# VHH binders against Uncharacterized protein AF_0307: the designs that were tried, part 6

Target 1, 238 residues: Uncharacterized protein AF_0307, of Archaeoglobus fulgidus (o29937)
Amino acid sequence: GSAVDYILEKNFGDRFVKKEFKLWPYYENIKEVIKWIENESDAVAFSSHTARLFDSTLLERRGIKIIPIIFVRHPIIRIHSAYHYERKQVDIFRPGPVIARNTDFKGYVEIRLAIPRQEFNVSNFHVFRLADMLHGEKNMKPLEKALIALKRLPFIGLVEEFEKSMTKLEETVREYFPEFKASVIRTNVQFSPDMPLEERLKIIKNEVGKDFYKKLMEINEEDMVLWEKVVDMYKEGF

## First folded at step 1 (VHH)

Design h1 (framework vhh_vobarilizumab_d1)
Fold by ESMFold2-Fast, scan of step 1:
Structure h1 (fold): chain B 238 residues (1-238), chain A 120 residues (1-120)
Amino acid sequence: as target 1 above (238 residues)
Amino acid sequence: EVQLVESGGGLVQPGGSLRLSCAASGFTFSSYYMAWYRQAPGKGRELVAGIYSGGSTSYADSVKGRFTISRDNAKNTLYLQMNSLRPEDTAVYYCARLKYSWGSDYFDYWGQGTLVTVSS
C-alpha cells in the first residue's frame, strides 16, 4: 500500500510512476499494464492497485527485468480493511466504493460475492492475483498456480510482519539499486502496528457473528493456505 | 491537529464504578474505529474494548459483563463505563484511533492516558 509507495517515491522520485486500470466488468488488463511499463521508458518503479500480474518472461525477452513487490495479509482482515477504506472514497462509478458506502460489511461481502468478476475482491483475492503469473496454465488450479508463483518470486511481503518485510524488500532491491533504502519508513510512528492479529480477528468475529465469520473463512480457504505458507516463510527466516 | 484527551480516572474501592471519557478533536470522529487500551506497571498494553463507526463493540474476556464502551458522535466523545472494579483493573487507560488503509491498519493516535487505581 501507501507505505510502499512512499518508500518508492523517496528512492526514485520522478522515476516512480502510478496508474490504475479498469477491472470491471471483464477483469482483464494485462495487455494495458505491459504497454504502460514499455511506454514509461524512464521509470524504474511502478505502482498500481488494479494492475494484474503476468508472466515476467513476456518482458524479459525484451530485456526488461521485473521484480514484483507483493504483500499478502490475513484474508479476513484484508477484506474488512478494504471495506472501511473504500467507504471513505468519493468515487461514484467504481463498484467497491459505491457498494461500501451504501451497505454494512456483511452486505458488502454478499453483494460483491454475487456479482460476476467482483467476487475475487472478497474471496481468495491473493490466490487469484498470484495465479495471474501462470495465466497460460489453463488446467492448473488457482491455488497451485499461486504456490508456484510464490516460489518464483524474489520477494513476498507479509503485512503482519511489516518491519521484517521492509528489511527483506531492501535486501532484494539493493541487488539492482545499491542506494535503495526502506529503513527510512521505520522512524515513522504511523507505520508501527499496535494491534495483534488475534485481537483484530476477535473484534471482526464479534462484529459479524460466528456464522458469518465461518462463511468468510470458507470463501477464503485458498487464501488462508497461501497466507499460512507466507507466515511460515517469515517464521523460518526471510 | 488530531487530539485525544482522556479524563475520569482516579482512586476507587473494589466493587466501585468509574466512567472514562475521551474527547476527540481534529478529525471526523464518527468515521473511525476507536478503542480503549490499558497498561499496568511492568506489563504491555492490552486491548480492553473497541467500537466501530457503526456501533459494533468488542471486549477483552477479563472485562466482559463489567465494562461498556460507547460513543457520542455529536459530542466527538468515546466512553468506557467500568463497573464492579477489581484491583487487577489498576492501570493507565488509553484512548486510541485506528487508521484503515488498503494494505495496513494501525493505531496512529493515542491519548496521554488516565490512571485508574482500584484499592481499599
Scores: ipSAE 0.013, ipTM 0.400, lowest interface PAE 7.1, mean pLDDT 83

Design h2 (framework vhh_enristomig)
Fold by ESMFold2-Fast, scan of step 1:
Structure h2 (fold): chain B 238 residues (1-238), chain A 119 residues (1-119)
Amino acid sequence: as target 1 above (238 residues)
Amino acid sequence: EVQLLESGGGEVQPGGSLRLSCAASGFTFSRYAISWYRQAPGKQREWVSTIYSGGSTNYAESVKGRFTISRDNAKNTLYLQMSSLRAEDTAVYYCAKDYRLGWSEYDYWGQGTLVTVKP
């Protein structure tokens, strides 16, 4: 989020726009997202938490080239971060902020897991979102769709390797916008995970207890496969 | 049937080097992240380093630049190459097949190998 939004705003100014959508149902979401992209004719950079992914040929047929900018992070860290982020939002209508403000982290997970169409926020979130690129493939399991989507993406970011992700983003975007700068702007962005990943996970495990932590890992098993794949890509220099 | 067996500990002078090994059995070693932890007498258990299935590594700040974690998937073995050893590195070293980077009842710990750094 906000660090990538900052970079996009610095590069594109008023040609950077943000909008949120109703996440469900899928086809109504992508219809509104496509309409938004087409109607913002002066914009070149688009940010949304709720715009769902779709087959790029839908926009290519309309003469529009899309470069999705997607980041993955350790699933448990993502859920914990989302909980604390949503707690700070004043929103009386959206389920995430309302639930987050009225319970602890464990309760937040349990409540969202129990509500239809809310469980993806705490269970295999990245797989759910990436599988949308192959939404029409009814005979494929979500993880399979997500792994195929990963291979088709021109860019995938890894929060745990933020500086390398910014370098890769710059390389990818410069193919279309030669003056795009992420690495120069990086020196002004406060990105400092002061704590190693392992230590952060230990703190969360202590907070929720080992049995609930095991449950968190189990309900995010597919996201762990996806995250490990992206981690491997970053270390092997893809 | 999951077993982790540490070896390679011993006594060494400050500034010396040691190589620890952890032999793994009872699971598909290449598919899991494996970590090194240590515990000195009277202190809390401390995470040292993790190596992920694809070879990515993380280190505790206190050991960065001095320790190197590696794995040999063909031999089902994890290694920790320790250099520039200090008195503060004296501890029992454990390898752990954790539940993907954590510690819990569901994690598996070896018996440990003692490293003593003394003048």
Scores: ipSAE 0.000, ipTM 0.229, lowest interface PAE 12.4, mean pLDDT 82

Design h3 (framework vhh_3k1k_2)
Fold by ESMFold2-Fast, scan of step 1:
Structure h3 (fold): chain B 238 residues (1-238), chain A 120 residues (1-120)
Amino acid sequence: as target 1 above (238 residues)
Amino acid sequence: QVQLVESGGALVQPGGSLRLSCAASGFTFSSYWMRWYRQAPGKEREWVAGISYSGGSTSYEDSVKGRFTISRDDARNTVYLQMNSLKPEDTAVYYCARYLSGKEYYFDYWGQGTQVTVSS
């Protein structure tokens, strides 16, 4: 998210870098991500939409400790937000922006569900991404991997609890960077929703109709489990 | 041979309770997410509730949340739906379905269904 990128840039300046990668195949992605981290010897903060997660011991073995900064968000809100974001991109090659510009929200979901390796963008996205931390565990189901990953992460953010997430991020990062501040000027923060969650969901439900909204809940059932676990963590005091 | 057999459907008055059962056989039950769906006259089948392969996670459609409880007994290869505070709009044939985690828009087997009617 742009708000986390802003915070990292404010704290680290030129030591903050961004790069995008081809998502597939998994091991080529991880190889390029590790190479990028190693080659950016002056950088300490790294941001990417397409860098996939992996077992942190791969970098720890090389003398590099990483702190993954990951946020979860209500799955339906995330998909709706992604659709509107991609509609604004002038990109003729990437499927997300092309599909988003040429159909409505319902069509965007249905088309991406039908295309292999695109379905995760509209179905159980957070589970897909977190399960990558246990990619080598072939006998575990994706949700099981994601829940184990959640327990192992030093930090997990919740968009719906943005202020508490920023406090926890500051605590976590300050263990390694004592000067780190997550309390930046928030007039330009774009990550947090400005409407109550329930009202935003009602708007989406009215847009797509209740039957399609039920389908969105159904295809994101595992993400709802994961999101509710993170909500509960935040209710119990971070 | 895969089988899902639903039972427990009945005629009940508004505000009543029912427990539905789905007995599974012919596959490794503990490896599958289990779901309940319903189909009212003139409508498409609707998702109602789901339970993870471990039983540690459950999910519900908004209109049944707080009224229905899904559970499973892996030793007996059975999934249950406890329905409380039943309303006329809950009238439907209820179906049990299995699905494999990681294939969110696919499930490969439905049971025969059990009829629930809520009226006076």
Scores: ipSAE 0.000, ipTM 0.420, lowest interface PAE 10.7, mean pLDDT 84

Design h4 (framework vhh_7yz9_2)
Fold by ESMFold2-Fast, scan of step 1:
Structure h4 (fold): chain B 238 residues (1-238), chain A 119 residues (1-119)
Amino acid sequence: as target 1 above (238 residues)
Amino acid sequence: QWQLVESGGGLVQAGGSLRLSCTASGSIFSRYAMGWYRQTAGNEREWVAFITYGGSTTYADSVKGRFTISRDNAKNTVYLQMNSLKPEDTAVYYCAALYSKWGTDYDYWGQGTPVTVSS
């Protein structure tokens, strides 16, 4: 988010809009998201933390082409970054910021894991979100849905390959908006890729201990499969 | 449908103790973390304590060492034992079932129970 929001705002100005929705129930969410997209007739760029993914044919049938802009990152680093980000928020109502301000990283993970509909914030987050593209496939496991969704997406970003991700985003969006530019994101960015991935993971492992780190890997096992698949895509040159 | 019923509020002198109770419908209680918040006039609600179904607890810095949150899973009840009460603890206390969506509350709240601590 916030880096993508910055790019969209710079490219589209007042044609960039943001809205949040109740995540559940799923069909109520996507109904409101589709209504929002249709009713914002002057907008071309849409940002939301809570808009859930759906079958793109629902809007294609209505003459609207969508380019989802989605990024994945190493699951443990994502959770750790989310914890520290939420600690900085002054929100006294939203669970994430409230929990993060009042416990350590281990407590944050344990508490969110124990709360229904909060667990996905610390367990297989990316799989949870991408599986929504195949929500109607009730007999398919979430990881299978996420991997199929990944193949269908016109773009997938990888935080650990930030510059390549920006190049690919620019190429993808320029098919529809020839003047789109993603190169300015290196200024005022939220991401700080100045430390190698393995060193960041070592710091977290030392912070939480080997046993808890093992638990983090286990509860994010599906996200690790998905993340490694995206890493492989980027190693192959997109 | 979903309800949280609070009891135990009242008047107490500084240094005294009070125990708040919150009884939830079984469906809320058996699956959710339970918490206590408090609100003074003109201020937003402030988090006090959480307890998971398994009994793990967290407390706001202002109440650590003085307040204890606990639950009785057989009775679908969460308790807040308040010791060494101070005048600044005066507030309306709310029981909450924390059932959240991407950092936003989809919360169930009790009606609130007033606690007044006199000097």
Scores: ipSAE 0.000, ipTM 0.138, lowest interface PAE 16.4, mean pLDDT 81

Design h5 (framework vhh_lunsekimig_d3)
Fold by ESMFold2-Fast, scan of step 1:
Structure h5 (fold): chain B 238 residues (1-238), chain A 120 residues (1-120)
Amino acid sequence: as target 1 above (238 residues)
Amino acid sequence: EVQLVESGGGVVQPGGSLRLSCAASGFTFSSYWLYWYRQAAGIERELIASISSGGSTNYVDSVKGRFTISRDNSENTMYLQMNSLRAEDTGLYYCARGYLKSYWESFDYWGQGTLVTVSS
């Protein structure tokens, strides 16, 4: 599980629920997500890897206020972490774990990039997911939609600034849940500082070589724009 | 809170000059690319000038040689010096901050705009 799931479970207990959905088609996905939220009347916190973003007015019309909790991280670090996470899964049916266990990191990227509806897992993942908030805007490019979504979101987290993100999350949800404590992870779980971002990127670059690293940057150039923007928001006291 | 405030617009005759200012607050000004956009009545908003964090400048052909973008990091202010103004330069002028890396752009924190009218 993610650290965010842990925090939500600690705060909400049985009022925290998790569910996965088919990603495509988009409108079937959001229909099932909305149905799930409506049917879980006792729940207040919802977690999913596969629930897609949508226009918040769809639930506001039904009397439900949503606060999306979304984290952005360096695109190359995200893909590398996803690869190693998938390798530890014993799932024999889902493509992610199967591909990850049967090839190296370069092969994982190349194979997923070549498969329709798998490419987003290794190319502009954050832009793909955030652009869903403006799915109905047919004339906008995905990056433009993602940047508008970013401005409209009440919260955006940055994995590289996890403690500051937790503080911002607590501030954001306090209006609706005054009892919410994101800092509970710091009191009950020891924080171990991770390797600096620059060193992780250096290790990955050495692992894959300069040419493939350049390819990773190129296929994630939109995610780099989005990530750099979130980084700057955090540096500026966002 | 991030803010960008445009000023310096006004009415000027063809061939005249104006200097627009964009005052910024709430962010590390020196780290950002900065942009001037304009919107004329009935026309889509267009990027006319940009300046990088390092001071490199770019202009659309229609203003090149007539307009000069500059920045003062100590005052958190960006400027647009407009010379040899033409009737077609009439419009609302907006400043924006963003990220420009090669040929792609992302913009945020548009100001309210300042009106420039070129008429005889």
Scores: ipSAE 0.000, ipTM 0.099, lowest interface PAE 18.6, mean pLDDT 81

Design n1 (framework vhh_vobarilizumab_d1)
Fold by ESMFold2-Fast, scan of step 1:
Structure n1 (fold): chain B 238 residues (1-238), chain A 119 residues (1-119)
Amino acid sequence: as target 1 above (238 residues)
Amino acid sequence: EVQLVESGGGLVQPGGSLRLSCAASGFTFSSYAMAWYRQAPGKGRELVAGISSGGSTSYADSVKGRFTISRDNAKNTLYLQMNSLRPEDTAVYYCAAGYPSWLDSYDYWGQGTLVTVSS
């Protein structure tokens, strides 16, 4: 469980629900997600790793307003963290955990990059996910779609600024959920990061070597553009 | 290479005490947030306690008042002092390093040490 899932569960209890979906094809995914949201009539908070982003007017026409809660993280740290976490997952039949348990970090990246429909997990992950909001725009490049989605989203979180992100989330949902508290005062479960981002990246670079680190940066160059834009938003907004 | 090695697990009677240690190497230990997780047979992994690089601590409700997390930056070692142990504390205990929140996925994990609380 992520910190965000924990906070949503503490605020909403049984009104917080989780479900996973088949990622492909896109339109079957969003059809099942919309059905899930409609069928969970008592729920107000929804969490999924596999629910894909879509045009909010699809639910607005049905009388449902949604506020997507999306977090962006430095791409290399995201991939490295995902690898180590997936090695400990109990669902051994999912590609990520299976690959993570049977190879080292370099092998995890190389294998997923080589498999159709697995490559996005190690290459431009955030751009892939945000571009889904404009899935129907066939003449736009993925990064262009992701940057437009970023401008349209009522909220975007930054893992490296987690406390600021949670404050922004509380502000964003206040109109609809004035009772929502992202505060950890009562739960005493969160603390700010103490290690500088640059030091963490140097540790990873030393672990994998300069050549592989360069490859990681190259296959994530679009995610770097997106992440840097979110970082700048957080510098200006606080 | 980053490495976390847990020790101190074992069999103990209900009401007893154990101290777990986690020896860290391959990174600047003093800069990392550290945590203890546990996984009971047939259950998922759950957070037990977290400590920031600055020494701020957090505990799961089930262990608060009984367990104490601490760190020794000079020795690159994380500790978990477990008092008033109960059968439900039986689990493999894992050391973890990372950030930002001890509720988030951690970057580095140890292999675990088994704690059994049984009569």
Scores: ipSAE 0.000, ipTM 0.222, lowest interface PAE 13.0, mean pLDDT 83

Design n10 (framework vhh_lunsekimig_d3)
Fold by ESMFold2-Fast, scan of step 1:
Structure n10 (fold): chain B 238 residues (1-238), chain A 121 residues (1-121)
Amino acid sequence: as target 1 above (238 residues)
Amino acid sequence: EVQLVESGGGVVQPGGSLRLSCAASGFTVSSNYLYWYRQAAGIERELIASISSGGSTNYVDSVKGRFTISRDNSENTMYLQMNSLRAEDTGLYYCAKDWGYTSPLYGMDVWGQGTLVTVSS
């Protein structure tokens, strides 16, 4: 589970549902996602790690208003987090967990980067996912699609500003769900549950070495543009 | 819920040793990237040591060769063995994990309540 899933379940109970899908091909994925949303007639909150984004007008014409809840995170922190998350999954079939359990972080990145349809997990992940909103725009580059998608989204979360993101989420959905409460997670911490971003990046850089860290920045340069744009939005009171 | 509880602090003479413990609940110590932080008087909170799920360790220069981070999976506990303690090591010690490893939606580290270490003659 996730903090957002917990908040949605707390607010909506049995009207909160979760499902996973095959990522490819794109049109089969969104067909199954739309069918799921239509068939869950009693549900109002939907969570999935594998549901891909699409043009919201596909459902708006059918009287269904969709509010996507999407978070971005510093790309290097995201990849490092994904590696450690996948290492603890008992899964003998999915590539991520299998690779993560059998190599170090550097090996995990190198192997996934070399495999078609696995590379997005370690290279420009957020751009890949957001570009799906404009999947049909074949003459537009992925970063351009992602930046347009960002402007069209009613909400974008920033993991490094989780509490602010939760407040913004509550504001965003208030019109449709006035009783919705975006609760912060209770912890036993004496200090804020956040860790300074620069300290985490320094740890990773020291773990992988400066040359590999440079490679991580290079293969994620589009995600860095997108992440910095969201950081700026949050600094400006988005 | 996820919780971290530090223990093992105390008063020691310069050159002495202490072993700090960080008892975890709601997650598995062996599968997480874990950290020790220190808040010393007049100094910003700083990262002291880390251990990855694969067992790779990292230390700030001021503690290298003196401190050792480790974990015990059976007790679901992380440790910091502190040797050759100096007056400058005095402070509150906290353990933490990357909350976001479970999901990019978390975005938070979990900090414990801290344990006080005092090094004085």
Scores: ipSAE 0.000, ipTM 0.264, lowest interface PAE 10.3, mean pLDDT 80

Design n11 (framework vhh_7yz9_2)
Fold by ESMFold2-Fast, scan of step 1:
Structure n11 (fold): chain B 238 residues (1-238), chain A 123 residues (1-123)
Amino acid sequence: as target 1 above (238 residues)
Amino acid sequence: QWQLVESGGGLVQAGGSLRLSCTASGFTFSSYAMGWYRQTAGNEREWVAFISSGGSTTYADSVKGRFTISRDNAKNTVYLQMNSLKPEDTAVYYCAAEFSYPYGLTSDEYDYWGQGTPVTVSS
């Protein structure tokens, strides 16, 4: 997330812009996101944690080529990392930070599952987000939409293969911006080596217990399918 | 009741020119982006050209430099000027309208479609 923002800011300076959009309670902001991109005529790089994804042809028909920069991560590690990130945010309005600061990890998951339209933050998050790119396909299940969206994307990142993802991002963006650099800056904590995947999962399993870990896997079954597909892409291409 | 009515198609020799028109009624034309698509027998409709509500234009690579899309909001009409026509441009041409801010939150379809006008380019 933040590491990609840092790279975009270094490459584009004032031509990199960030904006957050309202999500609670209705979870619709596609019109506002498209208007923002169109109105920032001098900007070439855009970042948001709250902007919903949309069909890139919406802007391509208007002469605006979009390169979505999306990363997937093991779903349980994503939820655990999101919980710890949300706890550190000074925000009294958004439910994520408020819930995270007032309960433990297990409570955070259980509370968000119980609230309509909050459950996707802890259940099949990547599938939910990528399915937005095929919003018009009313007869498809979310996982099918997400897998089709994945095949159409010019770039997909994998957090567990961050250096390889940065190389692929650089190659993709350089088609339009030849001077773009996404090299890993090893003097920044955001690019520090992280704990191996299997070790991190064992720590989380020990923290929450076997029964709750099983529940986390079950409620993220679709995200596991999507994540494994991206893992396979990285094994075959790198 | 809404309508999009295409006209101006027909038979033309290779290297020739045609101008297609699409006249809209029953909706606020100036608020809509307009596109031209074409379809050959047995194939999906392919995009040809697009013009936004504000007048920005985009073209498919196969027609870039030969076709020009334009609009006249006072006449509720979008035009496709086709120059240097080739036999491979032979198709049924359709105009389509979509609201200028997203084409649809719940659909990949345009809001309004015409019935199509045939164009035949002889070698």
Scores: ipSAE 0.000, ipTM 0.106, lowest interface PAE 20.4, mean pLDDT 79

Design n12 (framework vhh_3k1k_2)
Fold by ESMFold2-Fast, scan of step 1:
Structure n12 (fold): chain B 238 residues (1-238), chain A 120 residues (1-120)
Amino acid sequence: as target 1 above (238 residues)
Amino acid sequence: QVQLVESGGALVQPGGSLRLSCAASGFTFDDYAMRWYRQAPGKEREWVAGISWSGGSTSYEDSVKGRFTISRDDARNTVYLQMNSLKPEDTAVYYCAKDIGYSSGLYDYWGQGTQVTVSS
């Protein structure tokens, strides 16, 4: 988010807009998202943490070409990161921040799993979100929808390969905006030469215990399939 | 606003010891894992050590394992790196980093660094 948002704002200025949408307890915001895009006729770049993905043909028939900018990350790292992000929020109404501030990481996962329509925040999140692009396919399993969506996407980012992801984003967007640049440097913020993924997962495993870590892997089995496929794409693309 | 301030770097002889400190402000310190990185002149920055949000789990690069110890004091919002049996190849600027705690935030917040030189 914030790094991609900064890049979009730098490139598009006032033609970049942000909006958040209500999700809980009702999850239908696709119509509201589509209206927002249509009503912001001067804008070309749109950012939201809460907007649901949708079938791009719903706008393409109206002459609006959509380029989704989606990033995937190792599922356990994503959930851990989400927990800490939610804890920082002072929101007293949304379930995520309230739960995160009132329990530890294990409790956050267990509580969200127990609440209908909250489980997707800690179980197969990427699959759930990408499946939205094939929302009309009621007889297809979520993982199958997510894999089809992945093949149709003009771009998919991988957080663990951020520099390569930015290069691919620039190439993709430049097809429509030749002056687009996907690089930004700030003196007080630097891209991490990350702790090896295996060591970061080991730290989490040691903190939560092997049994809970095994549960995290099991409830994210579909996201692991999706993430590994994107990892392979990044290995093959260079 | 996140602020990280490293200190404790010095010139030491091979086999010597140093303790580096990193004072943190602008965030809830005990909610985040903390890391130490180092960068020698003309070389890529490399990860050295990490400590979990609770302090119950630590991890180290192979070349420093058994010689370096990372620890934290949440009451003082400080993370430490105790460096023993220092070698010339440990010469670098050492940086404290806040773990990426946000789902889409891809940049760590870095301190200014502290210079460690191991030489006779």
Scores: ipSAE 0.006, ipTM 0.379, lowest interface PAE 10.5, mean pLDDT 81

Design n13 (framework vhh_rezetamig_d1)
Fold by ESMFold2-Fast, scan of step 1:
Structure n13 (fold): chain B 238 residues (1-238), chain A 120 residues (1-120)
Amino acid sequence: as target 1 above (238 residues)
Amino acid sequence: QLQLQESGPGLVKPSETLSLTCTVSGGSISSGSYYWGWIRQPPGKGLEWIGHIYYSGSTYYNPSLENRVTISVDTSKNQFSLKLSSVTAADTAVYYCARHEGFSYGLDYRGQGTLVTVSS
């Protein structure tokens, strides 16, 4: 989300902070994320690609109100976008960028599925991330946790409805920061215009072939349920 | 360094065909990793995707424009082009050529843009 980062930077200046956390190989960084938020006493907006989500009541009980800013997108589009984004990174240490630079899209998916703790980057990513908000619920399936988390969130963005998502974000944040604006008159952030979703999917399907596309849909069945729920929320007027 | 440069008439008459060329330097269109395409920004509005082409000739167009749009590639000249037929005043916009690696937000490379006015 460079566009969301830009909006947060414009609204909060030095009160907006970014930090990346270790994920590979353990994927456990919730304690470090909470400590970061607590220790950045002057900050009000926080961004990270690697910070895991957590139960907001952990900080709410300490007097810190948290407004998670989370966007979902069509799972196949997300994976394809992640592949191309990671190809551009100069990172020689993290698996994603290294794999992306040395193989095609199909190879990227197959290799990440084969590596322990990397499979979530190409299989049910959104469900995996949102389920963290119900951390410690032993008997609940990941999709069930993600759907409960979705109902409890004060905001959920839909990448395919970016303008409408920014309007809802502004409404949500303005409850606590009346001066907040999600509109940007002039920006150096580059936006890709809305290619219709069906055309993007058609392009990917033609690129990878019908059999591999079917595999991508199968390994992302739970993310499809979650994404369709968010699409329905936006159609209903959310 | 990769550079993209739009060229073509800045004024087009209503009902005629808008024709633009994008010249690519510092890189090759024949790379199998990239899509090459066109986006536009009408005055006071957001960006609108027009379409793109894979170097092999496969084309993908915005459904709202598909009956009027043709994108073609000339690998020998390292250029790709846009033809938009039956133009009206609504087609007045700044037109950009662009390279896209995939469907993530943000274009990989974009030209400086060229203003095309549809007027008699």
Scores: ipSAE 0.000, ipTM 0.288, lowest interface PAE 11.6, mean pLDDT 82

